VH-VL binders against q0atu2. Designs and how they scored, part 29

Target 1, 119 residues: q0atu2
Amino acid sequence: MLDKKARIRTSREYRNVFEKGKRLSGRFLIIYYVENALDNNRFGFITNKKIGMAVIRNRIKRQLRAIVREYQGQVKNKHDIVLVARAGIGKSSFEGMEKDYIAIMKKAGLFARNANKID
Below, E stands for the ipSAE of ESMFold2; O stands for the ipSAE of OpenDDE; V2 stands for 0.75 times the mean of E and O plus 0.25 times the DockQ between their complexes.

## First folded at step 1 (VH-VL)

Design r1a (framework fv_recibokibart)
Fold by ESMFold2-Fast, scan of step 1:
Structure r1a (fold): chain C 119 residues (1-119), chain A 122 residues (1-122), chain B 108 residues (1-108)
Amino acid sequence: as target 1 above (119 residues)
Amino acid sequence: QVQLVQSGAEVKKPGASVKVSCKASGYTFTSYYMHWAKQAPGQGLEWIGEINPSGGSTNYAQKFQGRVTMTRDTSISTAYMELSRLRSDDTAVYYCARGDEFWDESYYFDYWGQGTLVTVSS
Amino acid sequence: QIVLTQSPGTLSLSPGERATLSCRASQSVSSSYLHWYQQKPGQAPRLWIYGASSRATGIPDRFSGSGSGTDFTLTISRLEPEDFATYYCQQYGSSPLTFGQGTKLEIK
């Protein structure tokens, strides 16, 4: 993340996303997401002990932040999004995590499109 | 082994600024937040703020907002805390401490620097 | 901000006695975000108990932590001479991060 405004920081904010948000699972990632009342997107990252040792979890967390930063301009504004790493993410490459992130965000409708679809 | 080594004691006049350094070793510098805390003589600990060394983002306690600036240099694994417009009640030992992010390790400080005494007097 | 109030401010006891240190929060704090530190004069604080009840590496089993909500306790079942120090509780359940004012354990 580029600044503190783009980050979910408090346990209360994380719980809000889990309790009120939608959930979508990918191969290595789960996202929880909800529209916020702010002027910007905020991201949270969770790498629990089931993934592996601290050195592995810290590597995964850094790589996920780098991916989010690279694609943040394509994310529809006004959302709180929490990325939860699945146990199998430790076996993934950086490219594998990146592809999973893009696929999930597109499926969630969170990536900006050239045209809106009206039902 | 993880170590945080801080710069030496400083004596400053009221109105001056002071910049304290904290050099990290034994771990990946960008993987953990760095926090700063103040301890006035004979008093308890007071949190000043934190920096994410990876992106450089900071969060300061409101009491210090406007007077404190936290930075880092990833090429030498060093964090800095600068306090401006010093007054006598800024006389304290200042500590850097390594913290983790929410839900990874629960935001406790597992390693601390040795402390830097800053004395503000005319 | 969450205010952490520690009591007593000073505890005067002898080696061999039990010590009970209290930390009370002005609003509820998840036990996962409440931690205890020990500090001796002239030294940096040292992590002692994390997540309200987990002993940090190398901490003797005579130390235990407990509590939830607004009430947390650090207990030393049988004081040793090396245990006389100041103990601080800390929370980061809500920003800003805060510490209690400390309880000083001194020899009677």
Scores: ipSAE 0.012, ipTM 0.546, lowest interface PAE 9.1, mean pLDDT 84
Fold by OpenDDE, second read of step 2:
Structure r1a (fold): chain C 119 residues (1-119), chain A 122 residues (1-122), chain B 108 residues (1-108)
Amino acid sequence: as target 1 above (119 residues)
Amino acid sequence: QVQLVQSGAEVKKPGASVKVSCKASGYTFTSYYMHWAKQAPGQGLEWIGEINPSGGSTNYAQKFQGRVTMTRDTSISTAYMELSRLRSDDTAVYYCARGDEFWDESYYFDYWGQGTLVTVSS
Amino acid sequence: QIVLTQSPGTLSLSPGERATLSCRASQSVSSSYLHWYQQKPGQAPRLWIYGASSRATGIPDRFSGSGSGTDFTLTISRLEPEDFATYYCQQYGSSPLTFGQGTKLEIK
C-alpha cells in the first residue's frame, strides 16, 4: 500500500508540485512532478467532475493508486508526483490506464535505470 | 451484489500442487486487488498475498514466496491461487478476499469467498 | 513487520454483558489502517469495523471501535447471542499485511 508518507495530502504540498514541477500529458493522465527534499517519493491523485459521477471518480482514484503502488519501487526517488486524471480515463480499462502511466513516466524519465515490469 | 465463489475442497499428497479458483461477480473485477488468506484448522487468519487488478503484479508474504502463484483471468472475472510443494502444514481453508481502500488508502477486505479446504495427507 | 497481539485469547461472557477486545500493534498504526473482522465457525470472516472506528454495513451500533497508535479496542456494549464469535484485527499500514491471532468470544 501507499504509506501515508508516500502520499501528498495537503493543499500546500499540491500547490508546490503545480507551481514548481514539470508537466507531462498522456492519453489518460497528466503528471506533475518535482524533486523533493525527502528520502521517499510522494504521490497525489486528482479526479475532477469531468470524469463523471463520484462513484466513477472514486473508482479511477482507486485504480490509479493501485497502479502507482505497483510501480512505486521502480520510480526514481525524491520526487513528488501528482497524477491528474483526464476526462477520457473513465472509458479506459485498467490495463489501458496502466499502459498510459508507464508511458508517461518513461517520458518523464522517472523510472530507475534498472526498473523492471515497465516494458 | 458482490460475490466471490471459490472452487471445491481438494485432497492432495505431499509434494503435489493445488490451484484454487475464485470467481467474482457483482462488481468491476479489474478495479480491485484480490487477496488470499490461509486459515489452518483451529488457527487464525494468515495473509498469503495479493494480486493487482490486471494480474500483472503480485506481492506474497515471505513465508509463501517461491511456492505460491497468484493469477487472474479477467475475461471470466476469476482469480487463482496455486500452491506447490504441498506439505501437511498446508492443510487449511484458503480464502480469497476483495481488497478495498478507505480514505487514506487503507486496505481492508469487504468481501470474502466461502473458503476452500485443502487437505494434504499421505 | 507489524505484529498485532490480541487479548484476551478467549473471553467468556454472558449475554447482556459488556465485552472489550484489545488489539495491540508492535509499532504505531494509523487508525485508517486498522480493521476488525468477525468469524463464526464454518464461515468466512466478515468485515466488522474499518478504519478503527467505522462500522461496516449492517453492523449493529452496539459494536464500536476505538484507539490509536498501538492500542485499539473493539467494544460490544451489550452482548447478544449472535455476537459470540472470533474477532480478528488486521493492518495494512505497512507491508506485509498482518492479522492478529484473534480473540474468541464464547458464552459463559
Scores: ipSAE 0.016, ipTM 0.671, lowest interface PAE 7.2, mean pLDDT 91

Design r1b (framework fv_recibokibart; at its last look DockQ between E and O 0.07; V2 from the best seeds 0.00; counts 0 for: pae O 10.6 > 2, placed apart)
Fold by ESMFold2-Fast, scan of step 1:
Formats: C-alpha cells, structure tokens, sequence
Structure r1b (fold): chain C 119 residues (1-119), chain A 121 residues (1-121), chain B 108 residues (1-108)
C-alpha cells in the first residue's frame, strides 16, 4: 500500500495532472505527469469499466500500486503522476505491466539519474 | 447526501447583470471542479465554463468570454456565475454541475436544479 | 470546437418499442469522453451513460451505449413510460466542452 501522502486523492488533484501534465502512452498504460510544489511524489490510478468487472479493475489497481511502490525510490522527486490503465491491460501479466511501467517512466525521463560512482 | 442548490429565478432588463449562486453540500467543496451550462427555452445545453473552487482559476467558452465571471466562497461552499450586459438571448435556465472522475471517466455527476433568468424590457 | 449532431431531433414511439438515438461528432472523440444525459421537463439533466457504454449508477439494463470515433449510439431495448425524456450527448475531450442539441423521445 502506498503512504497516503503519496496518493492523489481528489477529483481536483487528478484534474490538475490531466490539465497541466504531459502525456505518454505505453502498451498497457498511459501516464499523465506534472511537477508539483510538494516535498514528495504522488501517484494516482485510473481503471475504467472498459477493462472489465470490478474484481478485475481492483486487481489491476492493486498490482499497479505494488509496481509503483517497488520503483518509487527511482522516481524524480516532486511529481504528480497518474497511471491510466488501457482496455487491454486485463490480458497482461504482472510482469508485462511492470515492464510497460518501467519503459514509459524511462521514456518520460522520470527516473532519477544515478550518481556516478567509481571504485 | 451530495447536492447543489441554486438561487431563485431572476427577471432583468437588457444591459443589467445577474449573479446566480450554487450552494454545495454533502462533500468537500474544494475537491471538485464546478461547471456552468445554459439552456435557452426549448433548446439544448450549452457549456459556459468552469471554476476550480480551490484556487479560483476559471476557463470560459469563448462565446461568453468578457461577459461571464465565475467566483466562489469556500467559507459557505458556494459558487457564483455573473453574466453582464444582458441581452434577450440570455433568457435561459442556468445550471451548475459538479465534475467528477466518475468510475474512471470525467463526467458531470451532480447538477443543480437550475435558475431561470428572464431578460425583458 | 467539436460539434455534436444528434438524430433524430424528435422520436415518437410507444412503450414496448426499441429506441435508437444517434450522436455524431465533427471530429473523433475518445469513447472515454462521450457521455449521455437524460432530462425531463422542469428538471436538471442526469448522468445516464458515461464513457460511451457504461451505465451510471441505478440506470436500468435496457439502456446501452455504443460507438467510437465520430459515431455514438444510445439504445433503449424496450421503452418504459418513464423513459420518455430528452437525451443529450456530451463530449469532454476538448475545450469548449459541447453538448448535442438533444433527441426528444415522446409518446406516439
């Protein structure tokens, strides 16, 4: 479960990301993202009825939260990021969703640059 | 229960201004955008614009830009739409509506009951 | 702006019949941004179908929405007396937000 401070909660906050954010599409995911004025990153998750029944949408949302949590340390600070599941995500494996997430975050330039370190 | 309650009917002369109110209850007022729409007698709905109740930022349809002003008062959970330099073709029912990410899609899920504004000499 | 054209303007039918209402957009609209509202005389509009095909809470199974791109349809499989109303389509995909002119379902 993501910390409550790391979650986008209100319709207005989601709307801000959609209105002002950049958009990138992957195979199973679309992300909308914008720099925020907070000290932390926040994530939102959108799964609509085109994906399938509530049980499927809830499973997808849970799995996306787990993926985001796993990689949260790599995300550049001070961003609001909304993940929108595409209709085809219901046919994806967990690994497929994870791979798509990593690819789209890298393409967006949202993963923090590692510090150069030599032996 | 979530509801939007609008002010009562108004009769105005051409050239006057009218200010319609929309009072929200049953939810956190600043967490949802508010929209306004016009419906002339026997006609369809026409979007006028929107307001972010948190910061007060607005976006208006170009047709109404320069004559419409949307504001809000967060202390009483009330949104306002003021239309100036009224003309006879401004006679209409005006609705406020709440925008929500309804089951994952942006839609107007709750509407006010409407305010009839009649412009006549 | 995106213009939504609904047809027919008025549809006169009897209870028990099937109703098919059309909404055509001047430009492609994502299904996620196409909605239908029901309005009865003297009342505010009510969200009916959202995202082209999903029924809002409490809406009977006889209502279905379909379509993509520029062509969208609202279908009522078997009209009940309470279904006679005006139906408006709306696009949320680009500013200004726009509605169709409405299709009025009336009793024959």
Amino acid sequence: as target 1 above (119 residues)
Amino acid sequence: QVQLVQSGAEVKKPGASVKVSCKASGYTFTSYYMHWAKQAPGQGLEWIGEINPSGGSTNYAQKFQGRVTMTRDTSISTAYMELSRLRSDDTAVYYCAREDLYEGDWAFDIWGQGTLVTVSS
Amino acid sequence: QIVLTQSPGTLSLSPGERATLSCRASQSVSSSYLHWYQQKPGQAPRLWIYGASSRATGIPDRFSGSGSGTDFTLTISRLEPEDFATYYCQQYGSSPLTFGQGTKLEIK
Scores: ipSAE 0.566, ipTM 0.870, lowest interface PAE 2.1, mean pLDDT 91
Fold by ESMFold2, look of step 4:
Structure r1b (fold): chain C 119 residues (1-119), chain A 121 residues (1-121), chain B 108 residues (1-108)
Amino acid sequence: as target 1 above (119 residues)
Amino acid sequence: QVQLVQSGAEVKKPGASVKVSCKASGYTFTSYYMHWAKQAPGQGLEWIGEINPSGGSTNYAQKFQGRVTMTRDTSISTAYMELSRLRSDDTAVYYCAREDLYEGDWAFDIWGQGTLVTVSS
Amino acid sequence: QIVLTQSPGTLSLSPGERATLSCRASQSVSSSYLHWYQQKPGQAPRLWIYGASSRATGIPDRFSGSGSGTDFTLTISRLEPEDFATYYCQQYGSSPLTFGQGTKLEIK
């Protein structure tokens, strides 16, 4: 579970990332990211109704939060990062989502080369 | 189609610098990390460092820190490795290699042909 | 700094024999970040096995990779003349990236 201070919580915070941030698409995920003025990273997660019923969307968000938590110590600081689930993500495995996340974060230059889990 | 083509062999004197180029073609240059490795005659592979062509951030092996500089020019899809204060034990073949971030589990899937650098008095 | 120790340093075998090449890591490495390369004299290395066990495109099925944790193996079930080369393991589960020192597979 992510700390409260490491979460993007408000509509305005999300809009700032979408409006001012960079965008990068992967197989199952899209990330938006922008530098922030804090001493920490913040993460947001978006699933829409086209992904599936609320139970499925809740499972996807839980899995994505677990992935982010596992690698958060390797993320370059001072960024707001929003993960947007693509419509086909419900057919992916946890491991598939994890590899996609690592690849996108490395491509964005947001990961250190130590991508091993911190837990 | 996808390839890395390195600059030609170089002969240098001790104390000089060398700058090896690695031109990428057939793929989006800024989407993949580029690595450099050294292979002294009859020896194994030794990692020198890496560059993320998007933004230009670098990470070097400790033994090369202070003597190596990796850069890139995204307009011509070319990575560079410059090694300064050359010594005789810098005589080696230097390779560039692409890290496949997506399908190949971050392995080096494409290698340049190598550049022989000879350091002699 | 993860040290990869390959054994044996040199392996002398004949075509048709089975080869087993070992790569031991000084600390645990996720199999996703353990890779094998083949190199012949005068040539650049070539990706051979990635993620410990997946063959790169075009690599014959007589090659197999296995292992986890600290112990990884490359096996060639029946050696062909073209298989005699030096093989390197590599990890980047932790910075810095490291290679093993290589196993030279040569004709007896």
Scores: ipSAE 0.008, ipTM 0.644, lowest interface PAE 9.9, mean pLDDT 87
Fold by OpenDDE, second read of step 2:
Structure r1b (fold): chain C 119 residues (1-119), chain A 121 residues (1-121), chain B 108 residues (1-108)
Amino acid sequence: as target 1 above (119 residues)
Amino acid sequence: QVQLVQSGAEVKKPGASVKVSCKASGYTFTSYYMHWAKQAPGQGLEWIGEINPSGGSTNYAQKFQGRVTMTRDTSISTAYMELSRLRSDDTAVYYCAREDLYEGDWAFDIWGQGTLVTVSS
Amino acid sequence: QIVLTQSPGTLSLSPGERATLSCRASQSVSSSYLHWYQQKPGQAPRLWIYGASSRATGIPDRFSGSGSGTDFTLTISRLEPEDFATYYCQQYGSSPLTFGQGTKLEIK
């Protein structure tokens, strides 16, 4: 699990990201991101009913958290980042999801351009 | 009720600029992306671009890049689309549209009534 | 960019008939990001079907959307006079956002 301090937890925090942040769309993910005044990054996760049943949504959230955790050290600091799972993510593999995350984070300039999957 | 009200029709000369406004009401303006679309007479819809809730980020269609500027004034819940270096093929009805981030699956659930911009010498 | 091709360009039918409108994408689009709009002359477009198969608020159940991948369909089971309009499909599965060229449903 992500550290508590690395998580966006309140509606106000989510709203702030949506209202003030930038958005980029990937194949399976949309990210909203904005600079924060902290010394660490915070991540939020959103899944909606279009992804599937609650069991599926929860699985997707777990997978996204795992991906974010794995690459957390490679993400530029001082950002609030919300990951919105797109409906197609329910049909994606974990690897596909990971690839999309890396791609979109690179495009956003939040992830080093030379960042790759950690084996 | 939720609605978008756009500014009135414009008549411009080639080379001029036009700035269309879109005033939102009935919802939290700063929570939704605003999009703009073009519809030439008798033609279909064409996406121009989008602006994020804060107004700090925009994405434009390649065709309009360099000529279009989208802005927002949150104090009056108004979005603007400015198109410069106008030419005759810019003659069209321009629409603002709100993107529903959730219930509408990122669709345009609310549209302005449209603004006719006529470019003629 | 993803090109959406609608067919037919014009569909002439009578009230009471079944209408089938097609929207074909040049590449796969997630169903959640394929939408349909209705537009009548002199009016702004109105969201009609979102997420390929969900009716927008207030849309009669005679309208239905289906499809996945590259092929999407809007169906009107039994046409009413007020259904005659132009219908556009739209995708935002990939940037840039694109519209189909529209299908005009007119009275025969």
Scores: ipSAE 0.019, ipTM 0.672, lowest interface PAE 6.3, mean pLDDT 90
ESMFold2 (binder alone), look of step 4: mean pLDDT 93; pTM 0.949
OpenDDE, look of step 4: ipSAE 0.000; ipTM 0.655

Design r1c (framework fv_recibokibart)
Fold by OpenDDE, second read of step 2:
Structure r1c (fold): chain C 119 residues (1-119), chain A 122 residues (1-122), chain B 108 residues (1-108)
Amino acid sequence: as target 1 above (119 residues)
Amino acid sequence: QVQLVQSGAEVKKPGASVKVSCKASGYTFTSYYMHWAKQAPGQGLEWIGEINPSGGSTNYAQKFQGRVTMTRDTSISTAYMELSRLRSDDTAVYYCARDYDEPFEDSGMDVWGQGTLVTVSS
Amino acid sequence: QIVLTQSPGTLSLSPGERATLSCRASQSVSSSYLHWYQQKPGQAPRLWIYGASSRATGIPDRFSGSGSGTDFTLTISRLEPEDFATYYCQQYGSSPLTFGQGTKLEIK
């Protein structure tokens, strides 16, 4: 799981991202992102009932956190980023989620230079 | 004007370490990754690894993992590559090369050092 | 890792002829991360083509790069004496960064 300091935790923080941030939609994810005044990035995760049962939603959150954690070091700093899971994500593979995350983050210009240089 | 100047040739015994320096000039040192490459006599180029502009992150080829250490001193615009536990097959010319730090772009290694010959022999 | 295989290993041609150098990747490589370098004996490599098709600064227009996916080509439309050297392709679309084994372009 992501460190506490790397997490968006309060409704206020989420609201700020939604109101002031930019939005990009992927196949399975929608991201909202905005610059913050911190020395680190913070990530938020939103799943809704359209995704499925609570067990599924929790699985999706876990998988998204894993993906974010994996690529955390490659994300441009000083950003609040909220990942909103789309309804179809419940039927996607982990790899599919990962690819979608990478694609949308690239489109958003949030990855550092070396983000493409992965195995 | 833009150039990378490497340290001189080295002769080492097996088991020893060598530290090659690469001094940059004519450009913003902290805007570029620094790569290191190996070229054995009469052979092709082999990537050793890279160090990011800040020096806080490195990426080494698996072959050199555990034996190579890349650092950089921003104050003097100098990058270093240290290779330990030297063996005969480490005999090669070692190059430093800069790579611009640009998102989602790769302009290649556009400036190279002149190379440093490291000879490992008993 | 992505293996880059260049062909031919040696290419013997005369000035004025057309040269075609191939670089094949074991996996697909984004064109943005495929580069070519020229190296002459006793000298450091020099960036020649970047992003598969862009000539580096100062590179004559007789040089051209093309290709996508797994197949890339460096073409010299009309060889000049100074063009005879070893050419390496290189990718960094995936870690680790890898070089081809090189094609030596020599005078026939």
Scores: ipSAE 0.045, ipTM 0.654, lowest interface PAE 7.1, mean pLDDT 92
Fold by ESMFold2-Fast, scan of step 1:
Structure r1c (fold): chain C 119 residues (1-119), chain A 122 residues (1-122), chain B 108 residues (1-108)
Amino acid sequence: as target 1 above (119 residues)
Amino acid sequence: QVQLVQSGAEVKKPGASVKVSCKASGYTFTSYYMHWAKQAPGQGLEWIGEINPSGGSTNYAQKFQGRVTMTRDTSISTAYMELSRLRSDDTAVYYCARDYDEPFEDSGMDVWGQGTLVTVSS
Amino acid sequence: QIVLTQSPGTLSLSPGERATLSCRASQSVSSSYLHWYQQKPGQAPRLWIYGASSRATGIPDRFSGSGSGTDFTLTISRLEPEDFATYYCQQYGSSPLTFGQGTKLEIK
């Protein structure tokens, strides 16, 4: 699980990221991201009604947190990043979401140069 | 203030059907899923199912599949749960509850109706 | 279906004491999808702790939740008379949503 201090928690904090942040769209995900004044990264997750029922949205949210957690050490420090699940993500595999996340983070310049190098 | 108000107590004979209502106020009815739960006398809580008030899609626990129907009327912000072919073990308090699902929050049932006692007796 | 087993079934304590309530899942549950509810006789359940450890609005800081995987705990550091109630854990991680059987906290 992501540490509570690494989570965006209030609607005001989410609105700040949307208002001041940059936007980048992937196949299943949209990210909004902005530099913060903290010592760490914070992540937010949005799974709206277009995804499906509560059980499906909760599964997607859990899977996205797991993906973010796995690649946490490769994300450039001092950013607030909100992941918004697009319609259709409920039909994606875990691997598909993971690949999309890596691709959009690299395109946004938020990953280290060799973040996708896997043995 | 967010509130869910349920219909009054019902007494039914075995084999009958009952339809319980849950009227929402103080929030956008179509923005949150609605859950229904059963609590038999002296027992714990049992999840029956959920409905998306926007599109009307439902998901039921297998135990109630074929006997339960969840609907809603968006014009009066009211959700309904109908249980058919009633048996003595359907005697219980039935609750509606709002699915708490905000972007910055975890999901949970944050607001509950007061409950509707359904008694099935011959 | 994930089975949640709460222990003890009944916990008899006096005001001022510490209470520790356990909830064990038959398979792993993400902490984000484990919630606790308080219910008093004749009343609807009330959301108490969400996401294993976050207090719902208005819940006193003497209540804390913890745990991960299959083992979750609700702790009340110093019981007040108003805390004597039945507490239910619940998982949202898989369908069907399930509740534990409850722990009844009663006055000794």
Scores: ipSAE 0.016, ipTM 0.594, lowest interface PAE 6.5, mean pLDDT 86

Design r1d (framework fv_recibokibart)
Fold by ESMFold2-Fast, scan of step 1:
Structure r1d (fold): chain C 119 residues (1-119), chain A 122 residues (1-122), chain B 108 residues (1-108)
Amino acid sequence: as target 1 above (119 residues)
Amino acid sequence: QVQLVQSGAEVKKPGASVKVSCKASGYTFTSYYMHWAKQAPGQGLEWIGEINPSGGSTNYAQKFQGRVTMTRDTSISTAYMELSRLRSDDTAVYYCARGEDTYEVDTYFDYWGQGTLVTVSS
Amino acid sequence: QIVLTQSPGTLSLSPGERATLSCRASQSVSSSYLHWYQQKPGQAPRLWIYGASSRATGIPDRFSGSGSGTDFTLTISRLEPEDFATYYCQQYGSSPLTFGQGTKLEIK
């Protein structure tokens, strides 16, 4: 489970990310992301009715939180990131969602490279 | 059952300070912003400010900036609003209210305290 | 600061009539930011409509909200005696959070 301070909770915070953030689409996920003025990253999750029944949406949301938590240490600090599940994600495997997440985060430049690399 | 219970009525002289409490029950206190609003006799509602009980951060309306202080005590799920240098036009009912918001809908007040009458008179 | 102007200030009607209450914003407000409250004398306000059009729990379906941009409306299709109260609109599309001055619904 993500720490409360690492979660986007309010509609205003979600709206800020949607309105001012950048958008990047993957196979099963869309991310919206913007740099924040905090000392930590915050994540939001949206699973809408296009995905399917509540049991499927709840499973997807739980799996996405697990993926984000697993890779949290690789994400560049000071970002608000919202993950929106696309229609069809319910047919994906956990591994497929994980692969899509990694790909879009790398493409967005949000995965941190080796800090203090001196050559 | 969600409930916000405020402290009792106060009578103060001009220049004094008043501290109103709002005790929350029936929900996770730190998960919702607490807001305060003023209603002078026969008048409408006026927003004073908000506090995030989780971190203690506050945001006040400009009109009250410098005179209002909002605090909370998470151990007893209680929010406080202190108004200093009281004037006759501070005579009003003061309400605490729980701020609810979702991804789709911004801040609305789903639960209100019963109100605290503060009378400022010489 | 977004100013919300409600009209009329007082609306005098009889039970059974239709009521239309207006809330006009000084600048555009998303419907997601606009809410309505009912207040009776001696009581705290009560959430009535949120997100411009969603009824709060327990609110009769004779109440409906609509609007977008700068113009929002609360409609009561057929007034009941218990509906006579003051109604306030509220926004938090931008800080500071503001309320309209209220429309008082009174029995004619």
Scores: ipSAE 0.012, ipTM 0.578, lowest interface PAE 8.6, mean pLDDT 86

